# VH-VL binders against Rho GTPase-activating protein gacF (gacF), part 17

Target 1, 176 residues: Rho GTPase-activating protein gacF (gacF), of Dictyostelium discoideum (Social amoeba) (q8ssn9r234to409)
Amino acid sequence: EPISQSTEDYTDIPRIIKMSVEYLFEKCLLVPGIFRESANAMELQRLSQLFEKGGDIDLSEYTDPHCIGGLLKLYFREKPIPIFPYDLHKRIYSVLNEEDSNIKVKSLLESGLGKGQFLILRYLFELLNAVSINCNVNFMNYQNLAICFAPSLIQSFDLSCYDVIERLIENYHSIF
Short names: E, the ipSAE of ESMFold2; O, the ipSAE of OpenDDE; V2, 0.75 times the mean of E and O plus 0.25 times the DockQ between their complexes.

## First folded at step 9 (VH-VL; framework fv_vulinacimab)

Design W4 (from U4 with heavy chain H99E; at its last look DockQ between E and O 0.65; V2 from the best seeds 0.00; counts 0 for: pae E 3.8 > 2)
Fold by OpenDDE, look of step 9:
Structure W4 (fold): chain C 176 residues (1-176), chain A 117 residues (1-117), chain B 112 residues (1-112)
Amino acid sequence: as target 1 above (176 residues)
Amino acid sequence: QVQLVQSGGGLVQPGGSLRLSCAASGFTFSNYVMSWVRQAPGKGLEWVSAISGSGRYTHYADSVKGRFTISRDNSKNTVNLQMNSLRAEDTAVYYCAREGDWYFDYWGQGTLVTVSS
Amino acid sequence: DVVMTQSPLSLPVTLGQPASISCRSSQSLLHSEGYNYLDWYVQKPGQSPQLLIYKGSNRASGVPDRISGSGSGTDFTLRISRVEAEDVGVYYCMQALQWPYTFGQGTKLEIK
């Protein structure tokens, strides 16, 4: 599946996210256990530092998908403020079982997130949805992906976080 | 009015099984994480297990992992705790509790579980 | 696991006098948004636990003004400005930073 982003949306996304997501989208949709398998800690740190320093980075020949997946999670986890506000997650959680929940969730996301946050999350969930579509091969369904990302995105261990993130992955096309 | 009414429990021999149930009312049940907390006789409180609103995500204390199973039926507004391979140290009053934003704001009346030979 | 340590474990108090309970966590309970993953509960004789304070300093519904929670990070305090007979019970702090949620040992408040 092609990445559906406008040029504007693409340029507003941090380089580390952009390159990681592109790599994962192109090469890793069928990788078993993507995002679940642990990455080499040293390599993860090396990549993280590489992106922080800037410069020319080429992932076209990169061969460790788990490091890139780990890098993506690490990015969100290390943010001083979670990209997905806890309060927003709670508001979404409260409407998950209501009629027309997807419409309500969409509205909450659009009103509760900054433009940058929304674009990043949309991009991420596009990838996660694509990964989930291939769960028969990569074994990463909505639930498994939610387990991998919810703590990093919301920076909370509230179990409701998983329900929310799972729903966003599952209903990506209806919500975003 | 929010209510949590518990049932089940009782006396069982080591290695036995019990099932606890907690019936909720007065709120949208599926919108809340539910937990079980226990209290051994004369001791403090210990969190046991939690389950998300959907029922698809659970957590367990290490002391009960592999032996206890938390589940919920949102159509019946119930949360359950299946306890297998019970041990003497599992003897306690068990409480179901509703979790809000990182707190338990409502508690059941408690159910005594006694594991003894 | 996050270890919660309460002090004192026994708290005899004269009616009308203030009471203070300390709770310390082995890790910071401070959230990035400024509140703490710390709750206070009381279990009165023969009753279920009940919420007193949530997120470090917020009083639960029905909790009188004479009861307050304070602190941040790893050091927290529950205060009762004027102890009444109805305050008798065991008080627990709890962290909700990470699983497993863990409680303090409990502080037994009694009237002298």
Scores: ipSAE 0.868, ipTM 0.932, lowest interface PAE 0.5, mean pLDDT 94
Fold by ESMFold2, look of step 9:
Structure W4 (fold): chain C 176 residues (1-176), chain A 117 residues (1-117), chain B 112 residues (1-112)
Amino acid sequence: as target 1 above (176 residues)
Amino acid sequence: QVQLVQSGGGLVQPGGSLRLSCAASGFTFSNYVMSWVRQAPGKGLEWVSAISGSGRYTHYADSVKGRFTISRDNSKNTVNLQMNSLRAEDTAVYYCAREGDWYFDYWGQGTLVTVSS
Amino acid sequence: DVVMTQSPLSLPVTLGQPASISCRSSQSLLHSEGYNYLDWYVQKPGQSPQLLIYKGSNRASGVPDRISGSGSGTDFTLRISRVEAEDVGVYYCMQALQWPYTFGQGTKLEIK
């Protein structure tokens, strides 16, 4: 069963994450509706299978940012164990309104995540922060991005997930 | 000690409006998701709506979506339920509840809403 | 919606005897991290609901050890090992796996 076989140790950043984040960062910060607009289902399936097979992949001329955005979200949503632990997000939630909250959040992330999880999340949230900074053009502010990503990252529909992910996007530089 | 004290409620005709309030004390209110749960006379419990600690994220049961609005004021430690276009089926005791880790650990005393002509 | 089905709906019991309430969900409540999104509440006459059991088997503060929860996935049980007069009320299970949160129909426990 997939959960019993999930042994991802997060030692290395998966190629699908690294290439997707780089593509989105380099080419897509100004794309309207990035992460909110739907991906073409057949193309998303095709690209996902290419990454699973492990062959040579070159995105330098790829032209569908919504498919790459969808691919990134799909990767996190389909993990047998969420990249962002549910209990960690609850611990972060409990300190969001305290004095020095960002320092406490940073400490909780560092103690609650493995090295690989932390590296993947830092990479992702740097991108999401950059997208949100350009929200006057792409229409994706911190709140919109949290709505798009929180269920995939934590694999939970609890409303606390949105407040936590929003904080991490907005305060990326203080927290990561 | 944690307390949830409710107010509002009463008798209203179908199509009318009513606002329920729940005042919280004894905990850091803004750190908690709050819900409304209702119970029709002689019936079981039905979850109605929830709101995140910041107040920016909400969910609604399909039966009330578009008619009810949950809100909170973290400066006053209150959560509110604005109920519009009320129907006879909305007649119930309404409870506010605080969410812990997947459970409602504290409940208000309940407020009766009666919708009848 | 996740449908929660309780059995029995009416549970007359003799003081001092055990009682058992079944709760079945239409889909697994087992969280990917190993917890179950299943809670139990009691509503005593004239009172608000009160948490008894959370995450499938954890007793809430102040709940006596004669009340316990067990089960996983789709099948859960609340057990009272020795029923006392104060246990009279309606017992509800609730799933918190996904929105909307849903309750079982309730089980009315009463003394014979």
Scores: ipSAE 0.311, ipTM 0.760, lowest interface PAE 3.8, mean pLDDT 89
ESMFold2 (binder alone), look of step 9: mean pLDDT 94; pTM 0.959

Design W5 (from U4 with heavy chain D101S, light chain Y35K; at its last look DockQ between E and O 0.85; V2 from the best seeds 0.00; counts 0 for: pae E 2.7 > 2)
Fold by ESMFold2, look of step 9:
Structure W5 (fold): chain C 176 residues (1-176), chain A 117 residues (1-117), chain B 112 residues (1-112)
Amino acid sequence: as target 1 above (176 residues)
Amino acid sequence: QVQLVQSGGGLVQPGGSLRLSCAASGFTFSNYVMSWVRQAPGKGLEWVSAISGSGRYTHYADSVKGRFTISRDNSKNTVNLQMNSLRAEDTAVYYCARHGSWYFDYWGQGTLVTVSS
Amino acid sequence: DVVMTQSPLSLPVTLGQPASISCRSSQSLLHSEGKNYLDWYVQKPGQSPQLLIYKGSNRASGVPDRISGSGSGTDFTLRISRVEAEDVGVYYCMQALQWPYTFGQGTKLEIK
């Protein structure tokens, strides 16, 4: 592990998220339709239960990236409280077209999220940004990804959610 | 002072088309989701369509999907509803409405659309 | 779609007396963060709808204290503690939890 990279940055990231994001970075940036295509619900539930029980799970043996993509969305969809608060997204939405909007959005995220939630979202959005950069091959631009993830992250279908999540994917490097 | 001023209604034959417009002022238009809501004569309110602040995300009631298109021009502060393949059941007063957090906080004055053979 | 059911549909009321309107949804409107996606609107004769109550119980600006909203989950009530002549109109509940947004059938409040 590099001296400049701290294990502390990931200490409260759930194993299911850490392993899924690592798998998707390693194997799936060029996979057509990643996060859009569905996996079998029984296989998805089975994999989710394996993570809940712990033990040695080796995702490199899986050949269906869509199951891993689905697992990540399922985790956020099933949280009792959304990882991304609804009222926070409305505050971000109100500044989205202002001067210095990305600075203001960054500030709102830092003040409106717990430290662990911020780290989880930074890790996720790094992946989503990387997927969107390869959209000519995988067909998943930042708009498509916002459609796939906003309902799971905010647990809302309000159309403002998509504009907010889209900005976070597209401008990841300025905001996170 | 928030204002929504509508135009574009009228009488049309079944199968025809109309375009409704709603001009906004008094707020940063591009920061708001906008909707169209309609009311058939003597009946209640029915939500029709919504469009995000950027204009990139839309949703439609099943009764109008494929026939109506919502759009916006943020440079002119307008939201529009293109209504094609009109049916008698589309006869209504159409309202544009601004979304608050969980509610419609401002409404236009309404525009009558009559579809009659 | 979430079905919204209002009761009564017609509500004649004597001036100065209370009025209550019930609204029931086919599924819970309680968001995971503890807020209800339920609003109330009134449409006075010849006018556009206007917001009265949002998030189940919050009064919109300019709405008098005698008008209040209550309830949670699937059952909501709009109450007018003392009906005045200006209260005449059709009252609608609406859910904003999911697409499509849906309204109740309306309750026509009239002075006896």
Scores: ipSAE 0.457, ipTM 0.802, lowest interface PAE 2.7, mean pLDDT 89
Fold by OpenDDE, look of step 9:
Structure W5 (fold): chain C 176 residues (1-176), chain A 117 residues (1-117), chain B 112 residues (1-112)
Amino acid sequence: as target 1 above (176 residues)
Amino acid sequence: QVQLVQSGGGLVQPGGSLRLSCAASGFTFSNYVMSWVRQAPGKGLEWVSAISGSGRYTHYADSVKGRFTISRDNSKNTVNLQMNSLRAEDTAVYYCARHGSWYFDYWGQGTLVTVSS
Amino acid sequence: DVVMTQSPLSLPVTLGQPASISCRSSQSLLHSEGKNYLDWYVQKPGQSPQLLIYKGSNRASGVPDRISGSGSGTDFTLRISRVEAEDVGVYYCMQALQWPYTFGQGTKLEIK
């Protein structure tokens, strides 16, 4: 069953993802080394706990972009089950070099992910694509972003994971 | 039939360089991660380096970082290992290996590299 | 790095008798997908290593059912129910959970 491709539907996206992504979109697209620079571990934990408790959170005046980037990665990394299933990754990897790969990858994502997973990933990759567009300023190209996120999303260090994630970032508009 | 045929290697003095090559056939080469694994004489196996299908992502053992470079040419179905600043402890039989998924499901025949003065 | 420890390092076995090799990892090799990223290889005399077991318990193609892998987390075992002459070689466990991939020391299986 195909998943809706509406880019405006973020209803099922967790608050931590929505707020983090929004913050990053608004304030961090030009930040050098965004997602690559290490965040303060204590601050990261503080924010994580804050979101878990469901309290009022305001990031409008927040000034540490690397912590928010780290928070986003941490969210995916700490999930008991990867947001990006390994089997799906393997299937996608197998078609990366085939004709009409983007169409095939799209089909695999739509059929292989739950609605919630798909929406979260779509939103994330929208951000990552936007970040990559500004790689001349932030130094975060497709490859660098893949390196930062592939382990967290797939919870694997298989090198093929980087190829897959890079392709999804690069071809975001064609795939999602 | 999957085949990995290796070439290169030989005798070299410390500080010298060698290039190993592994030619693949019988499968879609670009869809597989490739690794080099070495075995010192009379010793066990040691992973050396890996390269993604695209060739854009690599990993190295700490023992060879900065000295060895793994690369691949998907148009020629080859994976290579450029070894610079060779040391005596680099003496080993080097194997290329295909990643089935995480595991090495196919291995080359091995190439002897001897670093000696 | 993940340290892989095999035991025994030398394994003399009588033909037709069972053999068992232990492999211990310094940390859990259980992946979130529910599989253990532990492989077993054998290097027979004068040959390249070859895959026997992958992801803990899956036999590679062509591997007889008398060879099996078991275990989870940090403790793994390779078993040969009835050792044959062709089983002579050095057996290695390897973790592929994280970089760098690391091998055990190897276990040399010989016929008494």
Scores: ipSAE 0.569, ipTM 0.849, lowest interface PAE 0.9, mean pLDDT 93
ESMFold2 (binder alone), look of step 9: mean pLDDT 93; pTM 0.946

## First folded at step 11 (VH-VL; framework fv_vulinacimab)

Design X1 (from U4 with heavy chain S30R; at its last look DockQ between E and O 0.95; V2 from the best seeds 0.82)
Fold by OpenDDE, look of step 11:
Structure X1 (fold): chain C 176 residues (1-176), chain A 117 residues (1-117), chain B 112 residues (1-112)
Amino acid sequence: as target 1 above (176 residues)
Amino acid sequence: QVQLVQSGGGLVQPGGSLRLSCAASGFTFRNYVMSWVRQAPGKGLEWVSAISGSGRYTHYADSVKGRFTISRDNSKNTVNLQMNSLRAEDTAVYYCARHGDWYFDYWGQGTLVTVSS
Amino acid sequence: DVVMTQSPLSLPVTLGQPASISCRSSQSLLHSEGYNYLDWYVQKPGQSPQLLIYKGSNRASGVPDRISGSGSGTDFTLRISRVEAEDVGVYYCMQALQWPYTFGQGTKLEIK
């Protein structure tokens, strides 16, 4: 299923995210343990530096999916400010079990995030949802993916972060 | 009026088991992370275990990993701590505590657990 | 693990005088959004611990103005401007930066 984003939305997403997500969508949805398996630290650092320097990068022939998955996590983790604000996840957590929670969560995301943040997260969660759909093959269900990404996105180890991220992955189509 | 009322505990021999329970009221229980914190006699506070609102995510102190299990029943507004293979060093007053954000904003009254031969 | 170090461990204070407790962490507890993963608790004699200060400097509900928390990063201070009899107890700082959450050793505040 093709990524349905406007041209403007696509252009506003950082190159590292666009290329990584596209690669993962195309080649890695069925990879066992995607995002959970550790990447080669040296390779991860190499790739990170390449993107940072704005070099010519081609992932079309790239063969290590775990490095690309790791690169995506690393990007969010290394941001000086988390892409997912802590207070926002708490607000979401407070309505997570209410009636029409998906509508409420959507409203909170749209009002609590900048446009760029929202687009990036929507793009990411589209991928994570797609990965979770294939959990029978890749063994990455909502919970496993939440464990992998919640600390990087929110930059907190609060256990409530996992519940929130899990719900966003599971209900991606209703929330985003 | 948030309340945390604890039950269980008591005297047990080394290697034995106990189950602690904490009943919550006055707030939407499933929207809060819960923890257990213990205090050995005459000593300071030690975090023991935590569980997310959904119950699907847990964390344990190294000192209790593999022996203690935290769980919750949101339909009954309770958080529990199953303690197996108890040791003398597990002797303490155990507190259940509610997470505000990352802080403990409400505490139970405490339950004494004594492990002795 | 993050190590929390309190000083002093014993704090005898004259009624009406100020008191100060220091807490140091082995790692920075500063949150990217400006908060600190540092809380203060007090355990009064025969009671459960209770929250005094959260996120470094915010007073919990019911905490009087004479009690305040300050600091950022690795150095934190709990201050009581005028000690009262009801302030007697053991004070703990706690970090919630990472698991496991860890407490300071505790500071026993007593009246001289």
Scores: ipSAE 0.869, ipTM 0.932, lowest interface PAE 0.5, mean pLDDT 94
Fold by ESMFold2, look of step 11:
Structure X1 (fold): chain C 176 residues (1-176), chain A 117 residues (1-117), chain B 112 residues (1-112)
Amino acid sequence: as target 1 above (176 residues)
Amino acid sequence: QVQLVQSGGGLVQPGGSLRLSCAASGFTFRNYVMSWVRQAPGKGLEWVSAISGSGRYTHYADSVKGRFTISRDNSKNTVNLQMNSLRAEDTAVYYCARHGDWYFDYWGQGTLVTVSS
Amino acid sequence: DVVMTQSPLSLPVTLGQPASISCRSSQSLLHSEGYNYLDWYVQKPGQSPQLLIYKGSNRASGVPDRISGSGSGTDFTLRISRVEAEDVGVYYCMQALQWPYTFGQGTKLEIK
């Protein structure tokens, strides 16, 4: 289902996330190197500040998908506390190879995250899963996306982060 | 009782190759990031390479990129370091190490690699 | 690369007296959640390195209470409150903020 038509209550999701994810879902699933290729740094900062100040923002005619992809990563990277707690990812890492691992991972996410964090991550991972499904065209498989997002989400470069984020992208439908 | 037992060292000429192996026991090997760390004779410690539990994610020190390849076999509980195009400055005792979170909580016994004509 | 600087490099200590080793990083090692990406190792004569302190101040299993780590950000200290003969060895700090992980030069602790 399109994110804009979901039956879930998205009123708790920050506007920057909702608008960026919707744009990327609608226009960018086939863009080569989405989330991997760099955006113009000045434009990225300008858009970030525009979202912080509020007001009417219209992305419908925006033409630079890499700037919107970069904006999403910047949002998570700049959070004062990571959206994905480091210790939670280590707990998930320890169960990745157990029987019923996805059930255990889901349970750990539900107990280890606040409701708002969970909703934001579900929204993001739905998009990342959709991007990975189109990897033959956009060249961004589960591994590539994990490399792009794990450091921003957990604010750590530990290699265990990549295995965890990869699982969440790959098994989105079982976990979220 | 965590054990890391290393093998594969020795004497080799510059430009040659060696393969180091580290056999793990006493823990669920596939759940741990593993590293290689080396120590040149009379010198300090230098991190060399790391590999994630799945084996799909790796990092290398700049001094070894393109020459060394870290790999693991989770069915045999081994982590390996393939060292190609060896240079005199690669002479060191090589340790395999298990990561706790990021820190190295268990170390192998070390194996000496000597690169000399 | 993050540069790690230890002092002193040589530390002769009288048995039973305290010892202190300083480690300074070129960048802050403080995690946004309050952890420090700083660990200490000791390499005793003829042995492999072994973990002593992790995340700045936590003792590894089997490390006696007389050994402690403190500090945050860029400045860290390893302290031994009462040096014993078994403490002889080379002590290394290591940062894990970013790849490559880097060690200090080492501090050789000896009984004088």
Scores: ipSAE 0.699, ipTM 0.871, lowest interface PAE 1.3, mean pLDDT 91
ESMFold2 (binder alone), look of step 11: mean pLDDT 94; pTM 0.956

Design X2 (from U4 with light chain A96S; at its last look DockQ between E and O 0.70; V2 from the best seeds 0.74)
Fold by OpenDDE, look of step 11:
Structure X2 (fold): chain C 176 residues (1-176), chain A 117 residues (1-117), chain B 112 residues (1-112)
Amino acid sequence: as target 1 above (176 residues)
Amino acid sequence: QVQLVQSGGGLVQPGGSLRLSCAASGFTFSNYVMSWVRQAPGKGLEWVSAISGSGRYTHYADSVKGRFTISRDNSKNTVNLQMNSLRAEDTAVYYCARHGDWYFDYWGQGTLVTVSS
Amino acid sequence: DVVMTQSPLSLPVTLGQPASISCRSSQSLLHSEGYNYLDWYVQKPGQSPQLLIYKGSNRASGVPDRISGSGSGTDFTLRISRVEAEDVGVYYCMQSLQWPYTFGQGTKLEIK
């Protein structure tokens, strides 16, 4: 279950992210291959359009977790500008192996991201951390999740992106 | 100053194995992605393999996938390329290269690998 | 795979004259932040490749200002305003948009 956030923080997160993350937290933490398994392309497109149009959406009885996982990735991938700037990722990468790296990474995130970006990423990584905790059941460890999300978040296939995203997932509580 | 010094290589028969090594100095090695790039005699450049700073993420060209293994030892500032099941078409000068952002900003001196019966 | 196509493959140039090499990619190399996943390298005789231009238009350290890179998307150009003897070598463009990284065929620059 997602951690309670301030009203301001919660309201600033896009509806598609809030609903997807809440659904995934509630129903999908133990789903094998969550975020890795391919979603039905037609269904994914349908949902994407539904959210874009601002229609009434109810996921309470939705039964395709992989589609919601895919929707979340798609959202980030289709942003005209990546939510995680490449330069920020490089700065983080340069301090990953330093003493007190988590503190340094936190500082870089807070200073390098807009408020909205930071809140969205914090919310996402809370979910990813929770998923990783159950990797013995869902088979999605830090590395697997990094592979799934790094390209969408940073919109780069630079191998350093995976190291950074993996660290953020693994050390979510210390960094965020 | 940044330095990449390569070792290994040589002559080997088809089906044989070789291990290439690249020793890095002058920078924080673990903070950089490393690649191997090769050049067949009289030919152009071909990317072969890459490895992230942590060593946990790798990529391979299709031409070497399943036969070559890239690895690194950050405690020794080395990146290695284990080449198994070598073929004649693997004959080339192999270069280790450091990734800047995504580009190769520094290169080793190259190591010749000759696969011939 | 992204296909990189260079032209010309052979470039004889008179000393002091300008030179231009074209590189075309099969896919757009433009990043959302405005830079390109396109780099230029030169391999001088008997040497390792070395970086000339990164992200389409940025000169690497030590590269003289007479060498420049331009272009965006799928069409790129490397220019040498005044060719010198030290410019002799094979020039390569490379894309790093996606794996595998791929190089152009190379352009051999020679002095006439």
Scores: ipSAE 0.889, ipTM 0.937, lowest interface PAE 0.5, mean pLDDT 94
Fold by ESMFold2, look of step 11:
Structure X2 (fold): chain C 176 residues (1-176), chain A 117 residues (1-117), chain B 112 residues (1-112)
Amino acid sequence: as target 1 above (176 residues)
Amino acid sequence: QVQLVQSGGGLVQPGGSLRLSCAASGFTFSNYVMSWVRQAPGKGLEWVSAISGSGRYTHYADSVKGRFTISRDNSKNTVNLQMNSLRAEDTAVYYCARHGDWYFDYWGQGTLVTVSS
Amino acid sequence: DVVMTQSPLSLPVTLGQPASISCRSSQSLLHSEGYNYLDWYVQKPGQSPQLLIYKGSNRASGVPDRISGSGSGTDFTLRISRVEAEDVGVYYCMQSLQWPYTFGQGTKLEIK
């Protein structure tokens, strides 16, 4: 079945994602262990509910980057349908070692995702790529980031998920 | 014609080592997760270990962690299981298996490993 | 670990009669996209295991339609509507929800 027939319609980047990614990109690229270190579960739940209700949110008052990093992962983990479809990741997995694999991966993403899903993932992977480029300071390479994010994005622990997410982080500029 | 052909079994003493090999053909090997599954004589199936297509991501059953190492050589289309510090309870037929999505869609013929004094 | 429990463990059946095998998991195997992390395998005498049913109810290639899988969540059933001699073997359910993957104990199907 075509991926474009997904039931969840992402017409714009959700505020929680936009604000979290922006904060992390601007303030947190050099933070050691970003996305790996745990955040307070009660505070994450509180912030998630605040964004759901649509109230006024100002992240400038938050001083713990691990809370904002955790908030981003929680958002994806809690979606009733994963932002990254399982069957799409298997299609991508099957071409990872082919000639011109990044072109084929790009094509599969563009044809297999709705517009909103693609925009959200491009925005997220831009951040993850930037974090991985600074891994000598923050200690989070693209493999560490794949371990942190693949279960939240695909909602699966299949080992193929890590190889796919790793490729998307490392080769962001060729793929997105 | 997907084929998984195994080798490397035999008899060893407790504390010894063996290396199992599984040769793949008929598919693009590097794009598939592979597992080892074992079956003790007269017993059921037990998953042992898995490795991603790239070889960079692995998982192990608790009973073998620190003693067994799964690896692959994508240039030779082989998946291997290095078994160290073997114990009598490791005696089993060992199967390599290819993952479809998560389920095992193709299995090797099995290789007997016997650990006894 | 997710515990998988099969019943019965031994299943003698007269040729042409139906057979059912139950598999229960210690937690739900239902995925958010609507499929179940539950597969069935058969090991015929002297052979390697073979996939029969994947994702709870889908027949693998070459499996006759007299063999079916049903259930969702924690309770699953493999049914053979008319047992034939070729069905002799040990049947296993397996979960792939989380590591480690775990099998049921096996059900030995025998002809009476």
Scores: ipSAE 0.609, ipTM 0.842, lowest interface PAE 1.7, mean pLDDT 90
ESMFold2 (binder alone), look of step 11: mean pLDDT 94; pTM 0.957

